# Miniprotein binders against q6w4x9r395to579, part 45

Target 1, 185 residues: q6w4x9r395to579
Amino acid sequence: GHCSLEGGSFVTTFDARPYRFHGTCTYILLQSPQLPEDGALMAVYDKSGVSHSETSLVAVVYLSRQDKIVISQDEVVTNNGEAKWLPYKTRNITVFRQTSTHLQMATSFGLELVVQLRPIFQAYVTVGPQFRGQTRGLCGNFNGDTTDDFTTSMGIAEGTASLFVDSWRAGNCPAALERETDPCS

## First folded at step 22 (miniprotein)

Design xn5
Fold by ESMFold2, last read:
Structure xn5 (fold): chain B 185 residues (1-185), chain A 89 residues (1-89)
Amino acid sequence: as target 1 above (185 residues)
Amino acid sequence: DTLREEAERLYDEARKLMEEARRAFEAGNFEEAFRLAEEAGRLIKEAIRRAEEAIKEGDEDPWTYLILRYAQWFAEIVYEFIERVKEEL
């Protein structure tokens, strides 16, 4: 399954459901019992551009009981707050430069993250088939049905992206601003 | 322990009880599976409460939010399992 964070504010779920939002926060992108040590992938958004309501992706975080790996737009990679030189390996995670413009996080548990650093910071999440029907977060539930991909953290399917996104906040931060969200062009 | 640490411990205990409940269910011990799953449900509700209170008191650590979301999801699983066990009783 494939989930992408592109153009600063666009998301395409594992079930190919596209949506767009603006919010200044850390969000849970993917959680699953298939991730060891209660792991999750998180996306960090911050203000961008000339409008105070516009935001873009600035970092991706893998968080578990063992690790807090941060890959940020300044190309700095940390684990548990300590900067790491690449390639960087743990027992089940490897982070390396795939190309001059791309970093990759490969894992032994079926998660792969590719981060495009330039020209714009983008992220591409790939999960193995064992994750089917076993995910929650901004990347959706990976059940083959786009109509319920906006399932909130309380297990409720919503019809709008803003309520869904807001439920996945992982910080004390403002709610996503639906009124100011541009429709997909 | 902090509220976050208490929530984490309760979540872990609930998961262990559910593992035992699943084994009991597979063995046909449906009354034991029910008892274990109900206790797991009680622990997970308390874990959720502790995590929510931590956030209300100013805990801004993403880990606290993640534990809360896992606990909420686990609660759904526990209550679905309880209903499944009831069908066998």
Scores: ipSAE 0.757, ipTM 0.875, lowest interface PAE 0.8, mean pLDDT 88
Fold by OpenDDE base, last read:
Structure xn5 (fold): chain B 185 residues (1-185), chain A 89 residues (1-89)
Amino acid sequence: as target 1 above (185 residues)
Amino acid sequence: DTLREEAERLYDEARKLMEEARRAFEAGNFEEAFRLAEEAGRLIKEAIRRAEEAIKEGDEDPWTYLILRYAQWFAEIVYEFIERVKEEL
């Protein structure tokens, strides 16, 4: 399964459903029992301009009982809040520079993350087949059905991205908005 | 302990009970499996309440939200298991 966060506010789910939203919060991208220690991949969005519709991805966070890894455009920060030199290795996660503009997080449990740093901060999530039907969050449920990708954290299928995205917020933030156009995209 | 920590403990305890429930089920002890699963259900609901309360009181740590989400998901699992056990009673 491949999930992408592109163009500042665009998301394509594991089931290949594209959508967009404007929010300024941390959101759960991927929750799954296949992630060890109650792990999740999260996305941090912030304002990219003066208007509320100008939002963009600013960081990706892997969070579990064992690990906290924050990948931003400028640095990689881990559990102790310190910036780390790359490659950074834990027992089952490695973060390293893939290219001059790309970082990669490789894991032993079937999760791969590629982060494009420039010119636009973008993220690409890949999960193994063992994750089928066992994912929740903004990347969807990876069950081959795009019609139920907007299932909220409470198990309710939503017709709009805004309510879906808001249900997966991981912070106290303003409500997400769905816009037809984005000046930052 | 903080509300988050309480939620975590309750969640972990619920998970332990469910493992015991599954073992009981595999052993054909459906009454015990049911009892344990019901208790797990009680604890997981309390875990959810604690996490929600933490958030309501201003806990903005993403981990608190994540615990809430996993607890909610686990509640579904517990419910499904209970229904399965009922079929054997």
Scores: ipSAE 0.844, ipTM 0.922, lowest interface PAE 0.5, mean pLDDT 93
Fold by ESMFold2, fold request of step 23:
Structure xn5 (fold): chain B 185 residues (1-185), chain A 89 residues (1-89)
Amino acid sequence: as target 1 above (185 residues)
Amino acid sequence: DTLREEAERLYDEARKLMEEARRAFEAGNFEEAFRLAEEAGRLIKEAIRRAEEAIKEGDEDPWTYLILRYAQWFAEIVYEFIERVKEEL
Protein backbone atom coordinates (compact mmCIF):
# COMPACT_ATOMS: atom_id res chain seq x y z
CA GLY B 1 0.00 0.00 0.00
CA HIS B 2 1.13 3.66 -0.83
CA CYS B 3 0.45 6.90 0.91
CA SER B 4 1.87 10.22 -0.29
CA LEU B 5 2.34 13.72 1.08
CA GLU B 6 2.85 16.04 -1.88
CA GLY B 7 2.73 19.69 -2.86
CA GLY B 8 3.17 20.74 0.75
CA SER B 9 -0.47 20.18 1.72
CA PHE B 10 -1.86 17.27 -0.31
CA VAL B 11 -2.33 13.72 0.97
CA THR B 12 -3.29 10.55 -0.88
CA THR B 13 -4.27 7.66 1.41
CA PHE B 14 -3.39 3.97 1.16
CA ASP B 15 -6.79 3.55 -0.52
CA ALA B 16 -6.03 6.34 -3.03
CA ARG B 17 -8.32 8.93 -1.45
CA PRO B 18 -6.89 12.44 -2.03
CA TYR B 19 -7.39 15.42 0.25
CA ARG B 20 -5.78 18.69 1.24
CA PHE B 21 -5.45 20.47 4.56
CA HIS B 22 -3.56 23.26 6.30
CA GLY B 23 -2.53 23.16 9.94
CA THR B 24 0.49 23.96 12.07
CA CYS B 25 0.99 20.75 14.00
CA THR B 26 2.49 17.31 14.22
CA TYR B 27 0.02 14.68 13.01
CA ILE B 28 -0.06 10.91 13.26
CA LEU B 29 0.39 9.76 9.69
CA LEU B 30 0.46 6.03 10.29
CA GLN B 31 0.06 3.86 13.33
CA SER B 32 -0.30 0.08 13.23
CA PRO B 33 0.15 -2.98 15.46
CA GLN B 34 2.58 -4.11 12.74
CA LEU B 35 5.04 -1.41 13.81
CA PRO B 36 7.32 -2.56 16.63
CA GLU B 37 7.59 -0.80 19.99
CA ASP B 38 4.37 1.19 19.56
CA GLY B 39 5.82 2.88 16.54
CA ALA B 40 4.22 5.52 14.37
CA LEU B 41 5.08 7.71 11.46
CA MET B 42 4.28 11.39 12.01
CA ALA B 43 4.14 14.40 9.73
CA VAL B 44 5.12 17.90 10.82
CA TYR B 45 3.54 20.90 9.14
CA ASP B 46 4.41 24.57 9.54
CA LYS B 47 3.58 27.96 8.07
CA SER B 48 4.67 28.27 4.44
CA GLY B 49 3.26 31.58 3.18
CA VAL B 50 2.24 35.13 4.06
CA SER B 51 -1.16 33.95 5.26
CA HIS B 52 -1.11 32.16 8.61
CA SER B 53 -3.60 29.67 7.15
CA GLU B 54 -1.16 28.19 4.60
CA THR B 55 1.09 25.37 5.76
CA SER B 56 3.45 22.82 4.24
CA LEU B 57 5.14 19.60 5.25
CA VAL B 58 8.48 20.34 6.92
CA ALA B 59 9.48 17.02 8.52
CA VAL B 60 8.62 13.37 8.87
CA VAL B 61 9.19 11.58 12.18
CA TYR B 62 9.37 7.90 13.02
CA LEU B 63 8.63 7.58 16.74
CA SER B 64 8.71 4.44 18.88
CA ARG B 65 9.85 3.44 22.34
CA GLN B 66 13.36 3.03 20.90
CA ASP B 67 13.74 5.73 18.28
CA LYS B 68 12.78 9.23 17.35
CA ILE B 69 14.09 9.62 13.83
CA VAL B 70 13.45 13.05 12.32
CA ILE B 71 13.97 13.79 8.64
CA SER B 72 13.52 17.52 8.09
CA GLN B 73 13.43 19.87 5.11
CA ASP B 74 16.74 21.30 6.38
CA GLU B 75 18.17 17.95 5.17
CA VAL B 76 19.22 17.04 8.72
CA VAL B 77 18.52 13.52 10.00
CA THR B 78 18.46 12.99 13.75
CA ASN B 79 17.74 10.09 16.07
CA ASN B 80 16.73 11.00 19.60
CA GLY B 81 17.96 14.52 18.92
CA GLU B 82 21.45 13.58 17.71
CA ALA B 83 22.44 14.41 14.14
CA LYS B 84 23.44 11.37 12.10
CA TRP B 85 25.62 10.86 9.04
CA LEU B 86 24.13 8.72 6.31
CA PRO B 87 23.92 5.81 5.83
CA TYR B 88 22.52 5.45 9.34
CA LYS B 89 21.62 1.98 10.62
CA THR B 90 19.87 0.64 13.67
CA ARG B 91 18.90 -2.97 14.35
CA ASN B 92 15.77 -2.72 12.16
CA ILE B 93 15.98 0.62 10.36
CA THR B 94 18.37 1.94 7.72
CA VAL B 95 18.30 5.56 6.51
CA PHE B 96 20.33 6.34 3.41
CA ARG B 97 20.60 8.79 0.56
CA GLN B 98 18.74 7.31 -2.41
CA THR B 99 19.66 10.14 -4.80
CA SER B 100 20.96 13.70 -4.48
CA THR B 101 17.40 14.85 -3.72
CA HIS B 102 15.86 11.77 -2.04
CA LEU B 103 16.42 9.97 1.25
CA GLN B 104 15.05 6.53 2.07
CA MET B 105 14.21 4.88 5.35
CA ALA B 106 14.02 1.12 4.93
CA THR B 107 12.91 -1.19 7.72
CA SER B 108 12.73 -4.89 8.49
CA PHE B 109 9.06 -4.58 9.51
CA GLY B 110 7.49 -3.71 6.15
CA LEU B 111 7.57 0.09 6.30
CA GLU B 112 9.43 2.11 3.70
CA LEU B 113 9.63 5.90 3.63
CA VAL B 114 11.05 7.91 0.75
CA VAL B 115 11.54 11.63 1.34
CA GLN B 116 12.04 14.10 -1.48
CA LEU B 117 14.09 16.98 -0.07
CA ARG B 118 14.08 19.26 -3.14
CA PRO B 119 12.57 21.15 -4.89
CA ILE B 120 9.78 20.74 -2.34
CA PHE B 121 9.63 18.51 0.71
CA GLN B 122 7.48 15.46 -0.04
CA ALA B 123 7.06 12.03 1.48
CA TYR B 124 6.07 8.64 0.09
CA VAL B 125 5.05 5.85 2.46
CA THR B 126 4.94 2.21 1.40
CA VAL B 127 3.73 -0.62 3.61
CA GLY B 128 3.67 -4.35 3.01
CA PRO B 129 0.54 -6.46 2.67
CA GLN B 130 0.62 -7.38 6.38
CA PHE B 131 -0.56 -3.84 7.08
CA ARG B 132 -3.82 -4.27 5.15
CA GLY B 133 -6.75 -3.37 7.38
CA GLN B 134 -4.36 -2.60 10.23
CA THR B 135 -3.50 1.07 9.86
CA ARG B 136 -4.87 4.31 11.20
CA GLY B 137 -3.89 7.97 10.82
CA LEU B 138 -3.73 10.51 8.00
CA CYS B 139 -2.86 7.71 5.53
CA GLY B 140 -6.20 6.04 6.21
CA ASN B 141 -7.11 2.50 7.21
CA PHE B 142 -5.93 0.54 4.15
CA ASN B 143 -9.10 -1.55 3.93
CA GLY B 144 -9.84 -1.07 0.22
CA ASP B 145 -12.80 1.23 0.87
CA THR B 146 -12.35 4.99 0.40
CA THR B 147 -15.67 5.83 2.06
CA ASP B 148 -14.28 5.22 5.56
CA ASP B 149 -10.71 6.46 5.06
CA PHE B 150 -11.60 9.56 7.09
CA THR B 151 -11.82 7.46 10.25
CA THR B 152 -10.94 9.55 13.28
CA SER B 153 -8.79 8.57 16.25
CA MET B 154 -12.05 7.63 18.00
CA GLY B 155 -12.96 5.19 15.24
CA ILE B 156 -15.66 7.37 13.69
CA ALA B 157 -15.90 7.87 9.94
CA GLU B 158 -16.21 11.56 9.08
CA GLY B 159 -17.38 13.19 5.88
CA THR B 160 -14.87 16.05 5.90
CA ALA B 161 -11.11 16.04 5.87
CA SER B 162 -10.80 18.77 8.51
CA LEU B 163 -12.52 16.83 11.31
CA PHE B 164 -10.57 13.71 10.40
CA VAL B 165 -7.22 15.55 10.32
CA ASP B 166 -7.90 17.35 13.61
CA SER B 167 -8.47 14.02 15.38
CA TRP B 168 -4.92 12.96 14.46
CA ARG B 169 -3.14 15.96 15.94
CA ALA B 170 -0.20 15.04 18.18
CA GLY B 171 0.09 18.38 19.95
CA ASN B 172 -1.93 21.31 21.28
CA CYS B 173 -2.44 22.99 17.93
CA PRO B 174 -4.97 25.11 16.05
CA ALA B 175 -7.70 23.37 14.11
CA ALA B 176 -6.83 22.39 10.58
CA LEU B 177 -8.23 24.28 7.63
CA GLU B 178 -9.50 22.53 4.51
CA ARG B 179 -9.14 24.93 1.61
CA GLU B 180 -11.76 23.23 -0.54
CA THR B 181 -14.87 21.14 0.15
CA ASP B 182 -13.24 18.22 -1.71
CA PRO B 183 -9.55 17.31 -1.91
CA CYS B 184 -7.64 19.15 -4.59
CA SER B 185 -6.75 17.29 -7.76
CA ASP A 1 5.12 8.85 37.76
CA THR A 2 3.69 11.51 35.45
CA LEU A 3 0.17 11.09 34.09
CA ARG A 4 1.70 10.07 30.74
CA GLU A 5 3.90 7.45 32.43
CA GLU A 6 0.88 6.17 34.39
CA ALA A 7 -1.13 5.93 31.16
CA GLU A 8 1.71 4.07 29.45
CA ARG A 9 2.05 1.61 32.35
CA LEU A 10 -1.72 0.95 32.47
CA TYR A 11 -1.77 0.43 28.70
CA ASP A 12 1.12 -2.04 28.95
CA GLU A 13 -0.58 -3.96 31.75
CA ALA A 14 -3.86 -4.08 29.81
CA ARG A 15 -1.99 -5.59 26.85
CA LYS A 16 -0.45 -8.27 29.06
CA LEU A 17 -3.86 -9.18 30.50
CA MET A 18 -5.31 -9.35 26.99
CA GLU A 19 -2.54 -11.71 25.90
CA GLU A 20 -3.51 -13.94 28.82
CA ALA A 21 -7.19 -13.61 27.89
CA ARG A 22 -6.48 -14.70 24.32
CA ARG A 23 -4.53 -17.72 25.54
CA ALA A 24 -7.38 -18.66 27.90
CA PHE A 25 -9.88 -18.30 25.04
CA GLU A 26 -7.79 -20.53 22.77
CA ALA A 27 -7.63 -23.13 25.53
CA GLY A 28 -11.42 -23.07 25.93
CA ASN A 29 -11.29 -21.38 29.34
CA PHE A 30 -13.99 -18.87 28.47
CA GLU A 31 -14.84 -17.71 32.01
CA GLU A 32 -11.18 -16.93 32.64
CA ALA A 33 -10.85 -15.25 29.23
CA PHE A 34 -13.88 -13.08 30.06
CA ARG A 35 -12.54 -12.12 33.49
CA LEU A 36 -9.11 -11.19 32.14
CA ALA A 37 -10.53 -9.22 29.21
CA GLU A 38 -12.88 -7.29 31.50
CA GLU A 39 -9.94 -6.31 33.70
CA ALA A 40 -7.94 -5.33 30.60
CA GLY A 41 -10.88 -3.15 29.57
CA ARG A 42 -10.93 -1.45 32.96
CA LEU A 43 -7.19 -0.74 32.81
CA ILE A 44 -7.27 0.56 29.25
CA LYS A 45 -10.19 2.87 30.08
CA GLU A 46 -8.13 4.27 32.96
CA ALA A 47 -5.05 4.59 30.70
CA ILE A 48 -7.12 6.68 28.30
CA ARG A 49 -8.30 8.92 31.16
CA ARG A 50 -4.73 9.46 32.40
CA ALA A 51 -3.48 10.34 28.91
CA GLU A 52 -6.38 12.72 28.30
CA GLU A 53 -5.76 14.37 31.68
CA ALA A 54 -2.05 14.74 30.87
CA ILE A 55 -2.94 16.55 27.64
CA LYS A 56 -5.47 18.74 29.47
CA GLU A 57 -2.79 19.64 32.02
CA GLY A 58 -0.46 20.80 29.25
CA ASP A 59 1.50 17.74 28.11
CA GLU A 60 2.36 18.52 24.48
CA ASP A 61 4.72 15.59 23.85
CA PRO A 62 3.71 13.75 20.64
CA TRP A 63 4.45 10.49 22.48
CA THR A 64 1.56 11.17 24.88
CA TYR A 65 -0.80 11.57 21.94
CA LEU A 66 0.52 8.40 20.31
CA ILE A 67 -0.02 6.35 23.46
CA LEU A 68 -3.53 7.76 23.77
CA ARG A 69 -4.36 6.78 20.19
CA TYR A 70 -2.97 3.27 20.65
CA ALA A 71 -4.93 2.91 23.89
CA GLN A 72 -8.14 4.04 22.21
CA TRP A 73 -7.65 1.57 19.38
CA PHE A 74 -6.80 -1.21 21.84
CA ALA A 75 -9.97 -0.48 23.80
CA GLU A 76 -12.03 -1.17 20.67
CA ILE A 77 -10.25 -4.50 20.26
CA VAL A 78 -10.82 -5.44 23.90
CA TYR A 79 -14.54 -4.61 23.78
CA GLU A 80 -14.98 -6.65 20.60
CA PHE A 81 -13.16 -9.57 22.22
CA ILE A 82 -15.39 -9.37 25.29
CA GLU A 83 -18.46 -9.63 23.05
CA ARG A 84 -16.90 -12.60 21.25
CA VAL A 85 -16.21 -14.35 24.57
CA LYS A 86 -19.80 -13.76 25.71
CA GLU A 87 -21.02 -15.74 22.70
CA GLU A 88 -19.12 -18.76 24.04
CA LEU A 89 -20.54 -18.45 27.59
Scores: ipSAE 0.756, ipTM 0.878, lowest interface PAE 0.8, mean pLDDT 88
Fold by OpenDDE base, fold request of step 23:
Structure xn5 (fold): chain B 185 residues (1-185), chain A 89 residues (1-89)
Amino acid sequence: as target 1 above (185 residues)
Amino acid sequence: DTLREEAERLYDEARKLMEEARRAFEAGNFEEAFRLAEEAGRLIKEAIRRAEEAIKEGDEDPWTYLILRYAQWFAEIVYEFIERVKEEL
C-alpha cells in the first residue's frame, strides 16, 4: 500500500483515494497493530500563509512506546529532542539520506517512509501486505475499497474529508477544513 | 500517576486480561474466557475515559491521543471477542 502527502494539503490513501484538506494540527496517518509498541505515523501541518487554505506539511512523526522520530526540513529529532546525525539507527528503524533532497525511514516491520525535503516538503508511506485491512488514520484502511476510507476514529464513515481528518487529530487544534479553490494550497 | 499514565496502565492490564481470555477460550474454558474478557472490557472503558479526561484537561501530547486511539480500537476487539465467546456458552 502506498499513501502520499503532496502539494501541501493533498493526500492519497492506501486505497488510492485522493483528497485535500486544510488543517494546522498533528494527525494520525497510520495506526496499525502491525506497528510494534503501539506505533503510529503522524503528520504535522502548519500555516504556510495568511488564509485558512494556506496550510502545509511541515513534519512527519513516528511515535511508539519506544521511539519518537520527528522528520522535518533539514533535521531529524528523536526521543531526547536532539537532532541526530544520519544515518540514525535503532533496533528496527533506520533513518538515512536517500538523495540530496530525500530522507528515508526504513523499518524491519514493513513500514517505509520517504520524505522529500525540497522544494516541497512531501511524504510517501509504503506498507507491506500484512497491513492490508489493518490500518487506520488519514491514509485509510487499506482494504481495497475507497468508499470507506473516510472512516473516523470512532468508526463512522464520513462523506467529506473535513470531519474525517479532524477525527484523527492528535492535538488541540482548530477543526480541519475541506479543500478550497486556492490552487496554492 | 497522571491521567495518561493511568490510561496506559489500564490499557496494558486490559491487554493482559484479554491474552488470558484468549488462552482460556482456546482451552475450551469459555466461562473463564467470558469473565476475563468482561473484566478487560471494563478496564479498557476506563482507560478510554481517563485518556479523554486527560485531553479535556489540556494534555496535548500526541502519545495521549495515540493511547486513546489504540484503546478505542482494542475495545472493539474485546467486544467482538465477547460476542464470540457467547456463541460458545
Scores: ipSAE 0.841, ipTM 0.921, lowest interface PAE 0.5, mean pLDDT 93
Fold by OpenDDE base, look of step 22:
Structure xn5 (fold): chain B 185 residues (1-185), chain A 89 residues (1-89)
Amino acid sequence: as target 1 above (185 residues)
Amino acid sequence: DTLREEAERLYDEARKLMEEARRAFEAGNFEEAFRLAEEAGRLIKEAIRRAEEAIKEGDEDPWTYLILRYAQWFAEIVYEFIERVKEEL
């Protein structure tokens, strides 16, 4: 399964459903029992302009009982709050520079993350087949059905992205704004 | 303990109980499985409540939210398991 966060406010789920939202919060992208130690991948969005519609991805966070890894445009920070030199390696996670503009987080448990740092901060999430039907968050539920991707944290399928996105917030933030994506975008 | 810590503790305890419940179920001890699962259910509900209360009181730690989400998901699992056990009683 492939989930992408592109263009500052565009998301494509594991089931290939595209949508757009504008929020300034931390959101759970991927929650799964397949992630060790109650792990999750999160996305941090912030204002990129004056308008509420001017939002962008500014960081990706992997969080579990064992690890906290924050990948931003400028640095990789771990649970101790210190920037790390790359490659950074834990027991089952490795963060390294893939290219001059791309970082990669590789894991032993079937999660891969590629982050484009420049010119636009973007993220690409890949999960193995063992994650099928066992994911929740903004990346959807990876069950091959796009119609239920907007399932809230309470298990309610929403027709629009706004309530769906808000349900996966990991902070106290204003309500997200929703826009449908153009198939050509 | 903070509300988050309490939520986490309750969540962990509920998980342990469910592991025991599953073992009981596999052994054909359905009544015991049911009892354990019901207890897990009570604990997980309390975990959810405490996490929600923490958030309401201004806890903005992403981990608190994550614990809430996992607890909510686990509650569904517990419920489904209980229903399955009932079919064997």
Scores: ipSAE 0.846, ipTM 0.921, lowest interface PAE 0.5, mean pLDDT 94
Fold by OpenDDE base, fold request of step 23:
Structure xn5 (fold): chain B 185 residues (1-185), chain A 89 residues (1-89)
Amino acid sequence: as target 1 above (185 residues)
Amino acid sequence: DTLREEAERLYDEARKLMEEARRAFEAGNFEEAFRLAEEAGRLIKEAIRRAEEAIKEGDEDPWTYLILRYAQWFAEIVYEFIERVKEEL
């Protein structure tokens, strides 16, 4: 399964459903029992301009009982608040520079993350087949059905992206907005 | 303990009970499996409540939210297991 966060506010789920939103919060991208130590992948969005539609991805976070690995748009990588030099390796996770503009987080448990640093901060999530039907969050449920990807954290299928996205917030933040804006925003 | 810590503890205890429940089920001890699963269900519900309360009281740590989400998911698993055990009683 492939999930992408592109263009500052666009998401494509594991089931290949595209949608957009504008929010300024931390959101759960991927929750799964296949992730060890109650792990999850999260996305941090912030304001990039003065309007509500000017939001962008500013960091990706892998959070578990053992680790809080943050990859920021400024190329800083931290674990549990401490800056780490690349390549950085834990028991099951390795973060390294893939190219001059890309960082990669590789794992032993079937999760791969590629982060494009420039010119736009973007993220690409890949999970193995063992994750089929066992994922929740903004990346969807990876069950081959695009129509139920907007299932909230409470198990309710929503018709709008905003309500779906809000249900996966991991902080006290303003409500996400669904606006039709230029793909470049 | 903080509300989050209590939620985590209860969640972990519920998980342990469910492991025991599954073993009992596999051994054909359905009554014990049911008892253990029901207890796990009670604990996980309390874990959820504690996590929600923490958030309501201003805990903004993403980990607290994540514990809540895993506890909620686990509650579904416990419920489904209980229903399966009932079919064997």
Scores: ipSAE 0.856, ipTM 0.927, lowest interface PAE 0.5, mean pLDDT 94

